VH-VL binders against Jasmonate-induced protein homolog. Designs and how they scored, part 28

Target 1, 185 residues: Jasmonate-induced protein homolog, of Atriplex canescens (Fourwing saltbush) (Calligonum canescens) (p42764)
Amino acid sequence: MASTQAMGMTEQQKKSVDEMVEKATNMGVNVQAQNSAVVSMINQTNVSMTFNENHNWSGSVVGTGYPKSIPTKQSRQFIHQGDAKDGSQGAVVYYGSNANGEPCGWLLAWCAPTNVTPTKPNRVYVDCGAQSKFDTISWDTIKAKLDVGPATTNFTDVDTETTIAAGVTSTGSFASVGAAFGLST
Below, E stands for the ipSAE of ESMFold2; O stands for the ipSAE of OpenDDE; V2 stands for 0.75 times the mean of E and O plus 0.25 times the DockQ between their complexes.

## First folded at step 19 (VH-VL; framework fv_iluzanebart)

Design t2 (from m5 with heavy chain L50V; at its last look DockQ between E and O 0.58; V2 from the best seeds 0.77)
Fold by ESMFold2, look of step 19:
Structure t2 (fold): chain C 185 residues (1-185), chain A 123 residues (1-123), chain B 107 residues (1-107)
Amino acid sequence: as target 1 above (185 residues)
Amino acid sequence: EVQLVQSGAEVKKPGESLKISCKGSGYSFASYWIGWVRQMPGKGLEWMGVIYPGDSDTRYSPSFQGQVTISADKSISTAYLQWSSLKASDTAMYFCARHYGSFGTYSWGMDVWGQGTLVTVSS
Amino acid sequence: EIVMTQSPATLSVSPGERATLSCRASQSVSYNLAWFQQKPGQAPRLLIYGASTRATGIPARFSGSGSGTEFTLTISSLQPEDFAVYYCQQYNNWPYTFGQGTKVDIK
């Protein structure tokens, strides 16, 4: 029935995040990334997604910057170069539409310290929903949530039927961040 | 002194509603995730989910999604756990706990716990 | 979700002896592992986070080690007040999950 929602992270989300982490790892190895977050995002919605904004707590994007669009069923990557002390800590917001054509947003935030230690772990925070949810973002609030969050998680917005999952792991001298932007259907 | 104080024990019948509370003091309540943990009689601990009281961002363990409601009223520094229709299997001790951390110093902790609220659902 | 398995289920040790508790994760949790102590009728108490970092006010006789999938809590000189159930918990993934507990009985 249309009122029944899938609970929790699906096997497809777990597989998609793992694939994106592996894709980020391969990219990071190929470019010899150092003290960076290599981020791979897949658009599992039915329309192209458009970059809206980013935020930096530590570090900044390098190379050609943030992908301006992510075509449906495709993945895109970027590298966020960390600073010496606090590594790479940042966030991105992408816009798209749900199955009903309603404007929606997906937010991915990550913390990828220069060296993972007991007090400096990898972290992610995710959110999604109506595009208007992202009109006024308190980045201090996102940072507070990120600092005590997990290294892998998901979120589903029941009202828009959007979902997002993400994970981060360290690979040698850099961190691999994988994210899946999707619909809960 | 940072404290979490929970509402008292409850004895209820199946089908009744219930809302138990967890009041924080001695810290900025709105600025930390606060979560709920279930302990069934004679059993271990189960993490149920969390809320960020500053904006009511709420995240559930899959096992509890749709089974309970976690909410907060930041104006009175209080988090809530709520059932719309209790079952006998809801009989348990319920704890609230603050999720504290600061990058680079104290990365994580469920460091402050409420005293627990015993919920008994029977006959 | 990540399954946490503790061993032994019950540990009987004499006062002053070293107690060693094990915790295994079904997949890597990096350093995102905490240990809690729970005494009868009380809330859990955070002992260790980050696998090896003592929480504020925890006596030095409690130490933790490990990373990835294998973790150990050691109590170097078991005191009578250490009679309790000990839980490990991963916080690498939501949902957080606890081991089933190790009950430490003091002989």
Scores: ipSAE 0.755, ipTM 0.889, lowest interface PAE 1.4, mean pLDDT 91
Fold by OpenDDE, look of step 19:
Structure t2 (fold): chain C 185 residues (1-185), chain A 123 residues (1-123), chain B 107 residues (1-107)
Amino acid sequence: as target 1 above (185 residues)
Amino acid sequence: EVQLVQSGAEVKKPGESLKISCKGSGYSFASYWIGWVRQMPGKGLEWMGVIYPGDSDTRYSPSFQGQVTISADKSISTAYLQWSSLKASDTAMYFCARHYGSFGTYSWGMDVWGQGTLVTVSS
Amino acid sequence: EIVMTQSPATLSVSPGERATLSCRASQSVSYNLAWFQQKPGQAPRLLIYGASTRATGIPARFSGSGSGTEFTLTISSLQPEDFAVYYCQQYNNWPYTFGQGTKVDIK
């Protein structure tokens, strides 16, 4: 079923996303990332989150790949190498649980063009909620929604009391993506 | 031709419920975000939120969360905005608008608007 | 949310003259800035997106410029049909937010 929730980051969410963007930036500089999206994600839930699946529209993950897990109150990073034409465009889904132990999922999608221009902006799309929501994902639908998405956004699922926030910014020759996976309680 | 057609003007009393509609035609209704914008008398535009009719993904502006309900029926290419209990302060013009985005030659825009629905709430 | 501030509130211009409208964002919105025109009793019409790209069917006399926090809409030679209220809107962050509008009327 569809989600019906509010946007608008809290000050804490803004801070968390900014910190993750900074971590991504530092990592990208350190490894001399080129034509990539460097993604940093923090798990602000009370249990570990586990990688479930990803999707590539343009580019692919490099190095050690997607973090298999994100321990509670910790952050993990990965690099998604873009292609020369369309840059880095991908999504990742992690599973966990809410405060009541209910199985939940968090989805982060991003678009980082090779060159950001007035008509080629950075974009993010986020979603979270009951794990069953992510059993069968229409990636065409996710992409369609991502294509008109902002560079900074958040979402809260009131039913599961889960939340997610993300932002993307360009830094030199790569994009920095920061995300915070959390609980609204 | 791509167009959005909204339901007619409403005159209501405080405490009454209301549901207005926005019907799309000329494009794949389910495949684009459709949003609502409020304009109080003599005032500016306020972005209320959006819904993706294909899966009913709905996102509200904080100012309107819990104040209204946005929904859609993709089978009849129609989006809705509803109140459970109207207030005098809900008096305004309400517009629906398609949020368009394209691959490749990136284009963006709230490019198609309904004609607006005037809602008047008074004792 | 990002606050958009337009200036001036009212701009009086003679037909054929140049009109310059300003829009400021409380934080950077990159190029994710749109301009809308609204006439009395009508829905808004998209003029510019991406800060500087004219929407389909928009006359060349309309142009947009700027990035980050400062933006400008210019009407090179004001036509009678251009007297209206103009709104800027950022779509860098959800929720989208509009400026309070600039009314362009006849001097």
Scores: ipSAE 0.906, ipTM 0.951, lowest interface PAE 0.5, mean pLDDT 95
ESMFold2 (binder alone), look of step 19: mean pLDDT 90; pTM 0.927

Design t3 (from m5 with heavy chain L50M; at its last look DockQ between E and O 0.68; V2 from the best seeds 0.79)
Fold by ESMFold2, look of step 19:
Structure t3 (fold): chain C 185 residues (1-185), chain A 123 residues (1-123), chain B 107 residues (1-107)
Amino acid sequence: as target 1 above (185 residues)
Amino acid sequence: EVQLVQSGAEVKKPGESLKISCKGSGYSFASYWIGWVRQMPGKGLEWMGMIYPGDSDTRYSPSFQGQVTISADKSISTAYLQWSSLKASDTAMYFCARHYGSFGTYSWGMDVWGQGTLVTVSS
Amino acid sequence: EIVMTQSPATLSVSPGERATLSCRASQSVSYNLAWFQQKPGQAPRLLIYGASTRATGIPARFSGSGSGTEFTLTISSLQPEDFAVYYCQQYNNWPYTFGQGTKVDIK
């Protein structure tokens, strides 16, 4: 089966993404976030994940920055503060391993406009697979894909049996981004 | 002028293979998603999947996963839809379309469509 | 997947009159809704995206409204070239899905 085939969200992935969106919402309300993306990620793999890389098209991370690790079956959060014009638009890559111990990566990209309008929606893009897939990321390519992306999506890499799902929704003055990094079996 | 031109109509028997094409011109083909849409006789439109020709990133609707293969050759600005073993239920019109958008200009669009390829599968 | 339901299935309208087409999503799709027109033997044509934004070159008589789960396409003064089938499509959730279509016929 080709590693780039698109698949719909399973019930478990929907539940995990919804829980992460709720967790991001609760955090954003608690800290009174404004014009930002509050991002919550859960590691549903069998090993700890480590932060590799970020990219910013608009805005920047605030507070203590990107979580350096996400322990197995745990979630971690960060807040990405948007700029006045274009809101929060960024990406992160985390590394881990699949069930066979092979090095793998998970990429989450988001677009959270300052104001969601009919022509400026919330968007996500996701990817996962062998770690080498992320050695030479073209951020212009990721942005092009993100710019026409949905608010909720998923992807499964058949070769490594890795999967990722994410969703974004508006919560008053900020966007809540939830993501689940996992294995397909 | 931005155009998508599809290969001609096909008449096939069940079990045969088929690969139809969609050639783009007038724009940077590798830089935009190309999607495939099925229309069965007398029925509406169904989204099948899409490919980003620049890196072959391919996404399928679940109902078409494993039923078809979407591919592209960016060196000749062409996307493909193929079956390894056709069924009578594959009889339909198949359209390709470009997905265009950018932040702040166009949020989304299937803005350019091919003319369609009629595939008929019968004994 | 998100199910898109259009009503009515067929709408008979006289030239110069208003047509109103409805589209309902099985769950919220925010503003991420597009409308397409398809004439017999032709490919679909994008009319509206973002629920209410006309695509380039689309006449002002076409307007869209709604958000969340309920959407409307209005054609304010039907022209002879507007008799066609109209489809809504959500792009909030992958996979993207179309409604089953509304045929606008001459009365």
Scores: ipSAE 0.824, ipTM 0.903, lowest interface PAE 0.9, mean pLDDT 91
Fold by OpenDDE, look of step 19:
Order: sequence, then structure tokens, then C-alpha cells
Structure t3 (fold): chain C 185 residues (1-185), chain A 123 residues (1-123), chain B 107 residues (1-107)
Amino acid sequence: as target 1 above (185 residues)
Amino acid sequence: EVQLVQSGAEVKKPGESLKISCKGSGYSFASYWIGWVRQMPGKGLEWMGMIYPGDSDTRYSPSFQGQVTISADKSISTAYLQWSSLKASDTAMYFCARHYGSFGTYSWGMDVWGQGTLVTVSS
Amino acid sequence: EIVMTQSPATLSVSPGERATLSCRASQSVSYNLAWFQQKPGQAPRLLIYGASTRATGIPARFSGSGSGTEFTLTISSLQPEDFAVYYCQQYNNWPYTFGQGTKVDIK
């Protein structure tokens, strides 16, 4: 499974990600999250998205768990509690459809170390495309890519015309992750 | 020893196609991003894009999207940069570089570079 | 994309003197900032990553500092082999972007 795309968020994507980061921050403050990644995701597609799978490198989801669905034009949140050593490192995959009704998938991965330092930054990695792309995921590969990932990133799959953007920032005792799942058209 | 070795200098005319190569050795080639950087004569460095050889995941800088094609063959530890139709403005030195990331204590860097491939395009 | 701006364009320094190079980002890049050295006819060499961590084999006279949008590379005592062009690069956002470079030449 090869993917080809250009980098660089649109202004709209940047705004959406910032808003989700803010939602995550507010949620984290309200629940007094610690050593966690608070994740907020908005579905900007025209149909509901459904949870497919997740992966934990360190830590695990708490509370009500992963949102089972993200309705169209709505956002959902979850908290991923990190462990004492490696913090919060995880990924989640949601399924949906593109504008043509083709089955598609969106992948969000994040790394929120216990202590952010110059040599231990927050990171995100994103991917999207045909649903078949996510039938068998190499989590080792995803982790390898995440380990060199930036704090803010986006991806557009030209074949399915799906897009995804995400950002992570340190906010006190937890990290705020914002993501926007969308269509490029 | 970890190293990247690039193909030799190219002299081309506008409209011609070209594919240059970057071969890695001394490490697991498939497990690290490898990127391309352009340096026009007397100018600075421009990050073009990168590829993850393990699954050919390819990301382009917006300025280079549609202008070049980045590919890789992990079976021979080689990455490629190619043009379908060269322009005079493509005249430049092209470097490949490993994008290194370490588990545990985070380490980042374009730490290993090829020696560069000079591409000259003129009528 | 994030624009990186270096200053000065050219810095003339005598051997043994301190050299201070500046790099500014158009928006915060946290600590995700690297410095590279390039000599004529050679590939760039990684000097600093994480804004302040020296890469393997880099002499102690090279140091990096800063965070957010303002960064500095300092060469405490310039050696003859240090005359080169230096580039900063952010890797907080994709695409990675370089500064336009600072040329350090001999006074």
C-alpha cells in the first residue's frame, strides 16, 4: 500500500485543528487530566464515522473509552492515560465514506511523553484513504513514522479525496490532541 | 558504517526525463524515512519530500508536488528522484538524506547525507 | 508552511572569536529546530537537533539555544574549519523548512 500526497495544512484545516486542541484542553482542565493525551476529533465528512480499532504502545483509554461513532459535522473526545515511564502513545482508526460513497479510513497516532523536553517532544502521525488500506496495519511501521513525526501534520489521499489533519500541544500536566477528519473536495 | 551513495552527475536538455538514485547501506533501509533536498546554484537548501521505503509512503513539499516523483525499492535499498520533463530551472544539486528517529530517548536528525547529484539542464 | 529567517546573511569573524547566528521562525516550532553546517562542495552536516543537543561527533564549541520562535547557534571560539554556511531547519511542521543560511567567513 503506497500513498502519495502533498504536505501543508489549509487555513481551514489549521483552524479546525486549533479548535479541537482547544476543546481537548478545556476537557482536560475540567477533568484534571494528568499524564494523559486528551484527544478531540471532528468529523467533517458527510456521513458518520465509526470506530474500527486502536493500538496502545503505552497507556490506555479511560472513562467511556473511544467514541463508537462520530456523527457528521460533530466532534468527540476521549482521554488516553499514559503510563509513568513512557507517557501516552496510541493510535485510533475510524471508518467512513468519501464523497462518492466509497469506504474509507482515517488513522490518528499520537505520542505524549510524561515530560516534554527538547529531546522528548509531542508528536502526531496521520493517514487516510481506501478502507482496505487499513485492513492489516503494521503498527511497527506506524510507530516508526510517529517517532519522527511533527507536532502538527496533515495528509490528503488523492485517490479517495480524503484528508486528515492533526496537532498536539503540551497544556500543563497533559497533552491536547486535535484532529480533523475530512474530504478534500 | 551507515552511508548513502548517490548516482553520478547528469547533463540533460529541457524536455528530457531523468531518474537519479540514492543507495543506503549499513542500516535497515526500509525502516527510516529518506528525503530529498534541492540546492540551486549559489542558493540555500530546499526540502522536497520524503519516502518511507518499507511501504512507499511518500510525502511531498507543496512546492514540489507534481513536479517530481519520489520512489524507492527496498529490495536493493535504493530511493529515487525523477522528472518526466526537465526544465532549465531544475538545474541544481540534489541530496538524499536519512531521517533518523530513535525509540526511547528521542533522537532526531537528517543525520546521514548522500554526496549529492549535480543535475544540469541546458539547451 | 513555516518560514525560517536567519541573520545576518554574512558574518565575518576572526579565528578564535565567538560567532553568534540567529534563526527566527514565523510561528512557534517549540524545540524542534536543527542546525546544519555546509562547506563548499560538500553535503550538509547535522550539528544540533532539539534546539540545543549536539549531534554525535560535534565539538563542544558548538552550542544551540532557544525555543518557540527565536534560536541561536553559538561557536565559542571559531576554528579554521568552521568557516562555512550554516542553516537552521524546523521540523515541528511538515513540510520541513530551512532558513536561507548564514555565511561565516574570515575577517
Scores: ipSAE 0.824, ipTM 0.927, lowest interface PAE 0.7, mean pLDDT 94
ESMFold2 (binder alone), look of step 19: mean pLDDT 91; pTM 0.928

Design t4 (from r5 with heavy chain S107T; at its last look DockQ between E and O 0.82; V2 from the best seeds 0.81)
Fold by ESMFold2, look of step 19:
Structure t4 (fold): chain C 185 residues (1-185), chain A 123 residues (1-123), chain B 107 residues (1-107)
Amino acid sequence: as target 1 above (185 residues)
Amino acid sequence: EVQLVQSGAEVKKPGESLKISCKGSGYSFASYWIGWVRQMPGKGLEWMGLIYPGDSDTRYSDSFQGQVTISADKSISTAYLQWSSLKASDTAMYFCARHYGSFGTYTWGMDVWGQGTLVTVSS
Amino acid sequence: EIVMTQSPATLSVSPGERATLSCRASQSVSYNLAWFQQKPGQAPRLLIYGASTRATGIPARFSGSGSGTEFTLTISSLQPEDFAVYYCQQYNNWPYTFGQGTKVDIK
């Protein structure tokens, strides 16, 4: 069933995304990140989330890689190192459950160019819903949506009552990506 | 040439349903977001939401969520805006627009607009 | 959502003169700002995107500047066809939002 979405972030979502952007910024400053996306994700659901997959259009994860799990009400971070020309462009999918115990997925995609310009902006794309929605992903389709998307957004899947919000901002030498994976209720 | 052509003006009564259309040509319709913009009489522009026709991924501005339905039929390159029950406050001009852009290339922008559909709802 | 505030509401300018339109965002939108022109009875027309880049076919007398929260559209020598309403629009966040418009009238 096709999902429809209201666009406005709630005050809670805006606060959560801002906190995750701040965590990403602090981490990036501490490690002196360069030409990378520092990504911070908070799990606002009632169960632990498990890493499912990633995709790279430009760059790759460094350090200890993608967090294998994100415990309930906790945040986890990773650094995605950008390529020289096109920076960091990637996506991750995490699995968890909704309030009814039904299996669900959350997708976060980002574009964090080496240098922000009018034709190379920061972008995010988000999606969530039933876990089966993510059994077969067209990454070309996600990229097309990401490229004309915003730097901050949210999505709510009415059927599963899941929600996701994300934002990206630049701090000189790197980009901070914050995301909140949650339930709409 | 890239073109969006909208259905003609509508005069309706409160409580009636309505579905207006926006047909695209000259580009891969299914591959780009297409959005709707309302302009109430004598007022400015309001972005209502958009759809990715390739998979019907649909996003609404909060003030329009639950008030209208945005849909598309990619097989005939057409997007739709639909009301189940019109109100007098729905009286406005409605535009569709393509959201075009790609990383590192030509413009991001609402670069091609339909000509508009005037919807008048009066008792 | 991001509030876009345009000033002035109405600008009276003689043909051949310079028009300067302002647009203010309630929070940073980086370079993600567009300007549109709308003439009576017509759809809006994209003039400027990325704060400062002219869209295809837009005359050089139109220029945009700014980033973050403050933006300006300048028409360096107003022509008869330029009398219209001008809107700024941010596309940094969904939902996209427009300013209230600046009407440019003949003086």
Scores: ipSAE 0.695, ipTM 0.869, lowest interface PAE 1.5, mean pLDDT 91
Fold by OpenDDE, look of step 19:
Structure t4 (fold): chain C 185 residues (1-185), chain A 123 residues (1-123), chain B 107 residues (1-107)
Amino acid sequence: as target 1 above (185 residues)
Amino acid sequence: EVQLVQSGAEVKKPGESLKISCKGSGYSFASYWIGWVRQMPGKGLEWMGLIYPGDSDTRYSDSFQGQVTISADKSISTAYLQWSSLKASDTAMYFCARHYGSFGTYTWGMDVWGQGTLVTVSS
Amino acid sequence: EIVMTQSPATLSVSPGERATLSCRASQSVSYNLAWFQQKPGQAPRLLIYGASTRATGIPARFSGSGSGTEFTLTISSLQPEDFAVYYCQQYNNWPYTFGQGTKVDIK
């Protein structure tokens, strides 16, 4: 699962992530989310994306669960309820295709502690690339990476020309997570 | 004791290739990010990028993407920074650093640094 | 990328006096701010993370404060070994970025 990419987030990615964070925030406010991560994801690829798998380190999805699919150029949302001790910590993987029709995957991981403090920050980790990259995921590895992760990040896989960006912010009693799944071309 | 030990100083000419190393000990090398930082003579610190040795996940700052290659060999607890063709402007001190994160009582930091490798590129 | 700006460039202080260093971010970095100390010929040493948490083994005279875009490192009583260059670094976004540094020298 080796990957190589530059870290700079494009203005478009920033805008998309901000919009998703806002969408998540609005949803969280409307449903009065508490001690949760409200996640909004936009599919900016040319085909529908389908849910593949998730992992819970702390908490679990509520309501209707993970969106089974994210249609092209549309966004979907879900709420991940945190536990009282460690908050919301989870990951989700969606499958799709790149511009050439090659099977690809996108991974979003997040950490939203119960109470954000200087020593308990919000974090995200993202990855994308060939679908085979995600056949067998080491969740311990993903967690280790997430533990050092920033609040905003992006990744571009140059081989498949796929990209992903995400951000997390504290908004009242819950955290808002925004993600954009896309193509680099 | 947790430590990072870097390879020795290098004196090169423009156009030459170079690969310097950073060896970790005293901890599970594969389980923590290793980053590289450049410091040009008399200047500040520049964060270059990092690698997760366990699966070789590598991320570059835009300024260094395509300019250097970061790699690692977890079997010998060693990270690498290499150039295919050095420039005079590559003259600098290069540090490797462990990026540490602990769950629970959250701890973050570039907490362990190598001693640095001085790279001098001149005609 | 997030630009970190430190002030002043140079701070001359007498031993035993208080030193106050400033760091500003071009956008909010929440509490994801670290301070490093570097002495000539040495690697940087982590002093503070999370804007205000001292790293292991760091003396109590070092303290960090701030959030969002404005941060401060304070050395309550400057010791001879504290004369060095200090860098702030944000780790809210990749790439991590350093300030240009503040040199604390003896008055």
Scores: ipSAE 0.906, ipTM 0.947, lowest interface PAE 0.5, mean pLDDT 95
ESMFold2 (binder alone), look of step 19: mean pLDDT 89; pTM 0.902

Design t5 (from m5 with heavy chain L50I S61A P62D; at its last look DockQ between E and O 0.72; V2 from the best seeds 0.79)
Fold by ESMFold2, look of step 19:
Structure t5 (fold): chain C 185 residues (1-185), chain A 123 residues (1-123), chain B 107 residues (1-107)
Amino acid sequence: as target 1 above (185 residues)
Amino acid sequence: EVQLVQSGAEVKKPGESLKISCKGSGYSFASYWIGWVRQMPGKGLEWMGIIYPGDSDTRYADSFQGQVTISADKSISTAYLQWSSLKASDTAMYFCARHYGSFGTYSWGMDVWGQGTLVTVSS
Amino acid sequence: EIVMTQSPATLSVSPGERATLSCRASQSVSYNLAWFQQKPGQAPRLLIYGASTRATGIPARFSGSGSGTEFTLTISSLQPEDFAVYYCQQYNNWPYTFGQGTKVDIK
């Protein structure tokens, strides 16, 4: 069968996402974050990643904004402040390269409701692959996928050998989002 | 009305290929994840994987990765489950189900199911 | 993947009595827990999502509770049509996983 996506994170992806969730949690606790998504991303590729774009369905980034770069093997964080009604719902796209030097992109989307309830759960959606995949993004499509999405997931693009994993959990009055941007090799 | 209608029962031999279908109507088929659930005789339910027909984004449960192909043709509102080489252990009932969730409606669920397709694989 | 464990495997009850079905997850699934009913020869029917929210058209005798790793489905006064197999399902993680089922049978 051609190009397929395996579910279920590897042991290494689980560890990396858990570490990023913990880092996001520590940051959120330290600043007493409220009604927000605290997002921590690690670049597990061999080159620096650069910020390409964001999208907001609800809320906006605060502080110094989205990290403009994520150096290889390092993590960066941001806080996305939710609005009163719909919490924090947004997405980011970072660009980098695969092992062959081909341009690639990684997309992380999250939904962190103002209050997690039985009918308003935390959600994530992830995607990665050739950079050209992200030239034309339908944000309505991403939102539709995110709204059914789980709280933790991954994706591997077989053609570029890129992978991404992410998870979201509630930590008191905010959500902690952890993501690992990487190569499947 | 929102419906999922599956293709009819199949009787096959090991090694044969098979493609079963699930046709949606009464909603925007391309805009909702649709997934497949296996139920072996006398056994419980197993979620196999999911596809977003709008762009064919497809995700598989690990135990089904490489064992089946999930696909869709949005122009005819149809999802497919396909085997290139059936095994006797593929004998089961197969259901398709729409996966619904929307922040604005405050609901979630595998809310609409096809009637099931019985696949029997025996020598 | 998250393992869902249901108990008991079979529950024998008389019509009009209360049935209590248990479901345990191998790790926290928050409120992301659904219950399904399946009768022989039929597709599963969604009863409850979000651990405790009844799906449209589900009678009030069905109620769910729990969060995290432990969940309960209660049928307060069993009707003849309630004898079926019941499955819990987590949707916190892909892949979604089902419990093995609890058969509710007539005593």
Scores: ipSAE 0.718, ipTM 0.884, lowest interface PAE 1.6, mean pLDDT 91
Fold by OpenDDE, look of step 19:
Structure t5 (fold): chain C 185 residues (1-185), chain A 123 residues (1-123), chain B 107 residues (1-107)
Amino acid sequence: as target 1 above (185 residues)
Amino acid sequence: EVQLVQSGAEVKKPGESLKISCKGSGYSFASYWIGWVRQMPGKGLEWMGIIYPGDSDTRYADSFQGQVTISADKSISTAYLQWSSLKASDTAMYFCARHYGSFGTYSWGMDVWGQGTLVTVSS
Amino acid sequence: EIVMTQSPATLSVSPGERATLSCRASQSVSYNLAWFQQKPGQAPRLLIYGASTRATGIPARFSGSGSGTEFTLTISSLQPEDFAVYYCQQYNNWPYTFGQGTKVDIK
């Protein structure tokens, strides 16, 4: 199945991502996170979102793990501890519904190296759409896409009218990842 | 050798449809983003959008969304750029380019380019 | 989108002299900045990525520097084959955006 969309981020999406990055930063500072990606996600849909699956290329989640649910209009956070060599590289998928009640999915992937340098940048990749799109995920494909990914990105699935935006930034000894899961209408 | 070879120059009239191609060789075509860049006569480079041939994931710059269609056929290692109805303002050189990236020894870039396809649209 | 602005529009330099090209981003792009060279009738060629890393096969006389919003491409000793148009490009955000280009011609 193919995805087709424009890549412009709305001002609201920018604001939401920035707020989540800030929330992640504050959390990371409070827990003295190191060599990690601190991830903050806001559910801007009308129903709760539920954790479906994750993938680790490098590192793993710590603490209480992935939020099992993200209530509507609320945000949740988690910390993904990186390894000493490759940092934090992972992905997470949440399920929910669009405005019409159709089952949908949202995918967030990130790369947060141990030390951000000109040759080791932060990256994100995002996707959303019909839930069936995520029944069988090729993580090799996601990794390949993430490998070229920017530090800030968004995606809108026109068929399900779902949207997702994310950004990653280095904040001292850890990276802050902000994501907004939403509807385009 | 890794290379991209584009289809030949096109001369069209306004309102006509057009589909140009970019064929990759020397690498796993399906596993790398491939993008299109427009260069109007005497002007700079404009990034139009990209496609991941492996699953046809396609992303457009806002100014090109709805104006063109990017597609790919991974079975023949070919990407396409097409118009349903050409305008005089579509006159330009069009380049395809591989977008390369690596986690291991970070390497990034639009490192391989097609030779370009000149599209001329005039009455 | 992020706007990239290059200066000067045209730079006239004698062979053997140093050429310095500037590129400014409307917002921070970290180190996600590339430089391209384009000669008449040819496709662009990648010179620099990550603001300061030379692409494979690029001569040592080409160097890139900068981070955030200000970037520089330097050609330490201009060779005859270096007269061309140079573009900077950010890839921190989609869409990737190019500067308007700097033409380096012979004085």
Scores: ipSAE 0.904, ipTM 0.946, lowest interface PAE 0.5, mean pLDDT 94
ESMFold2 (binder alone), look of step 19: mean pLDDT 90; pTM 0.927

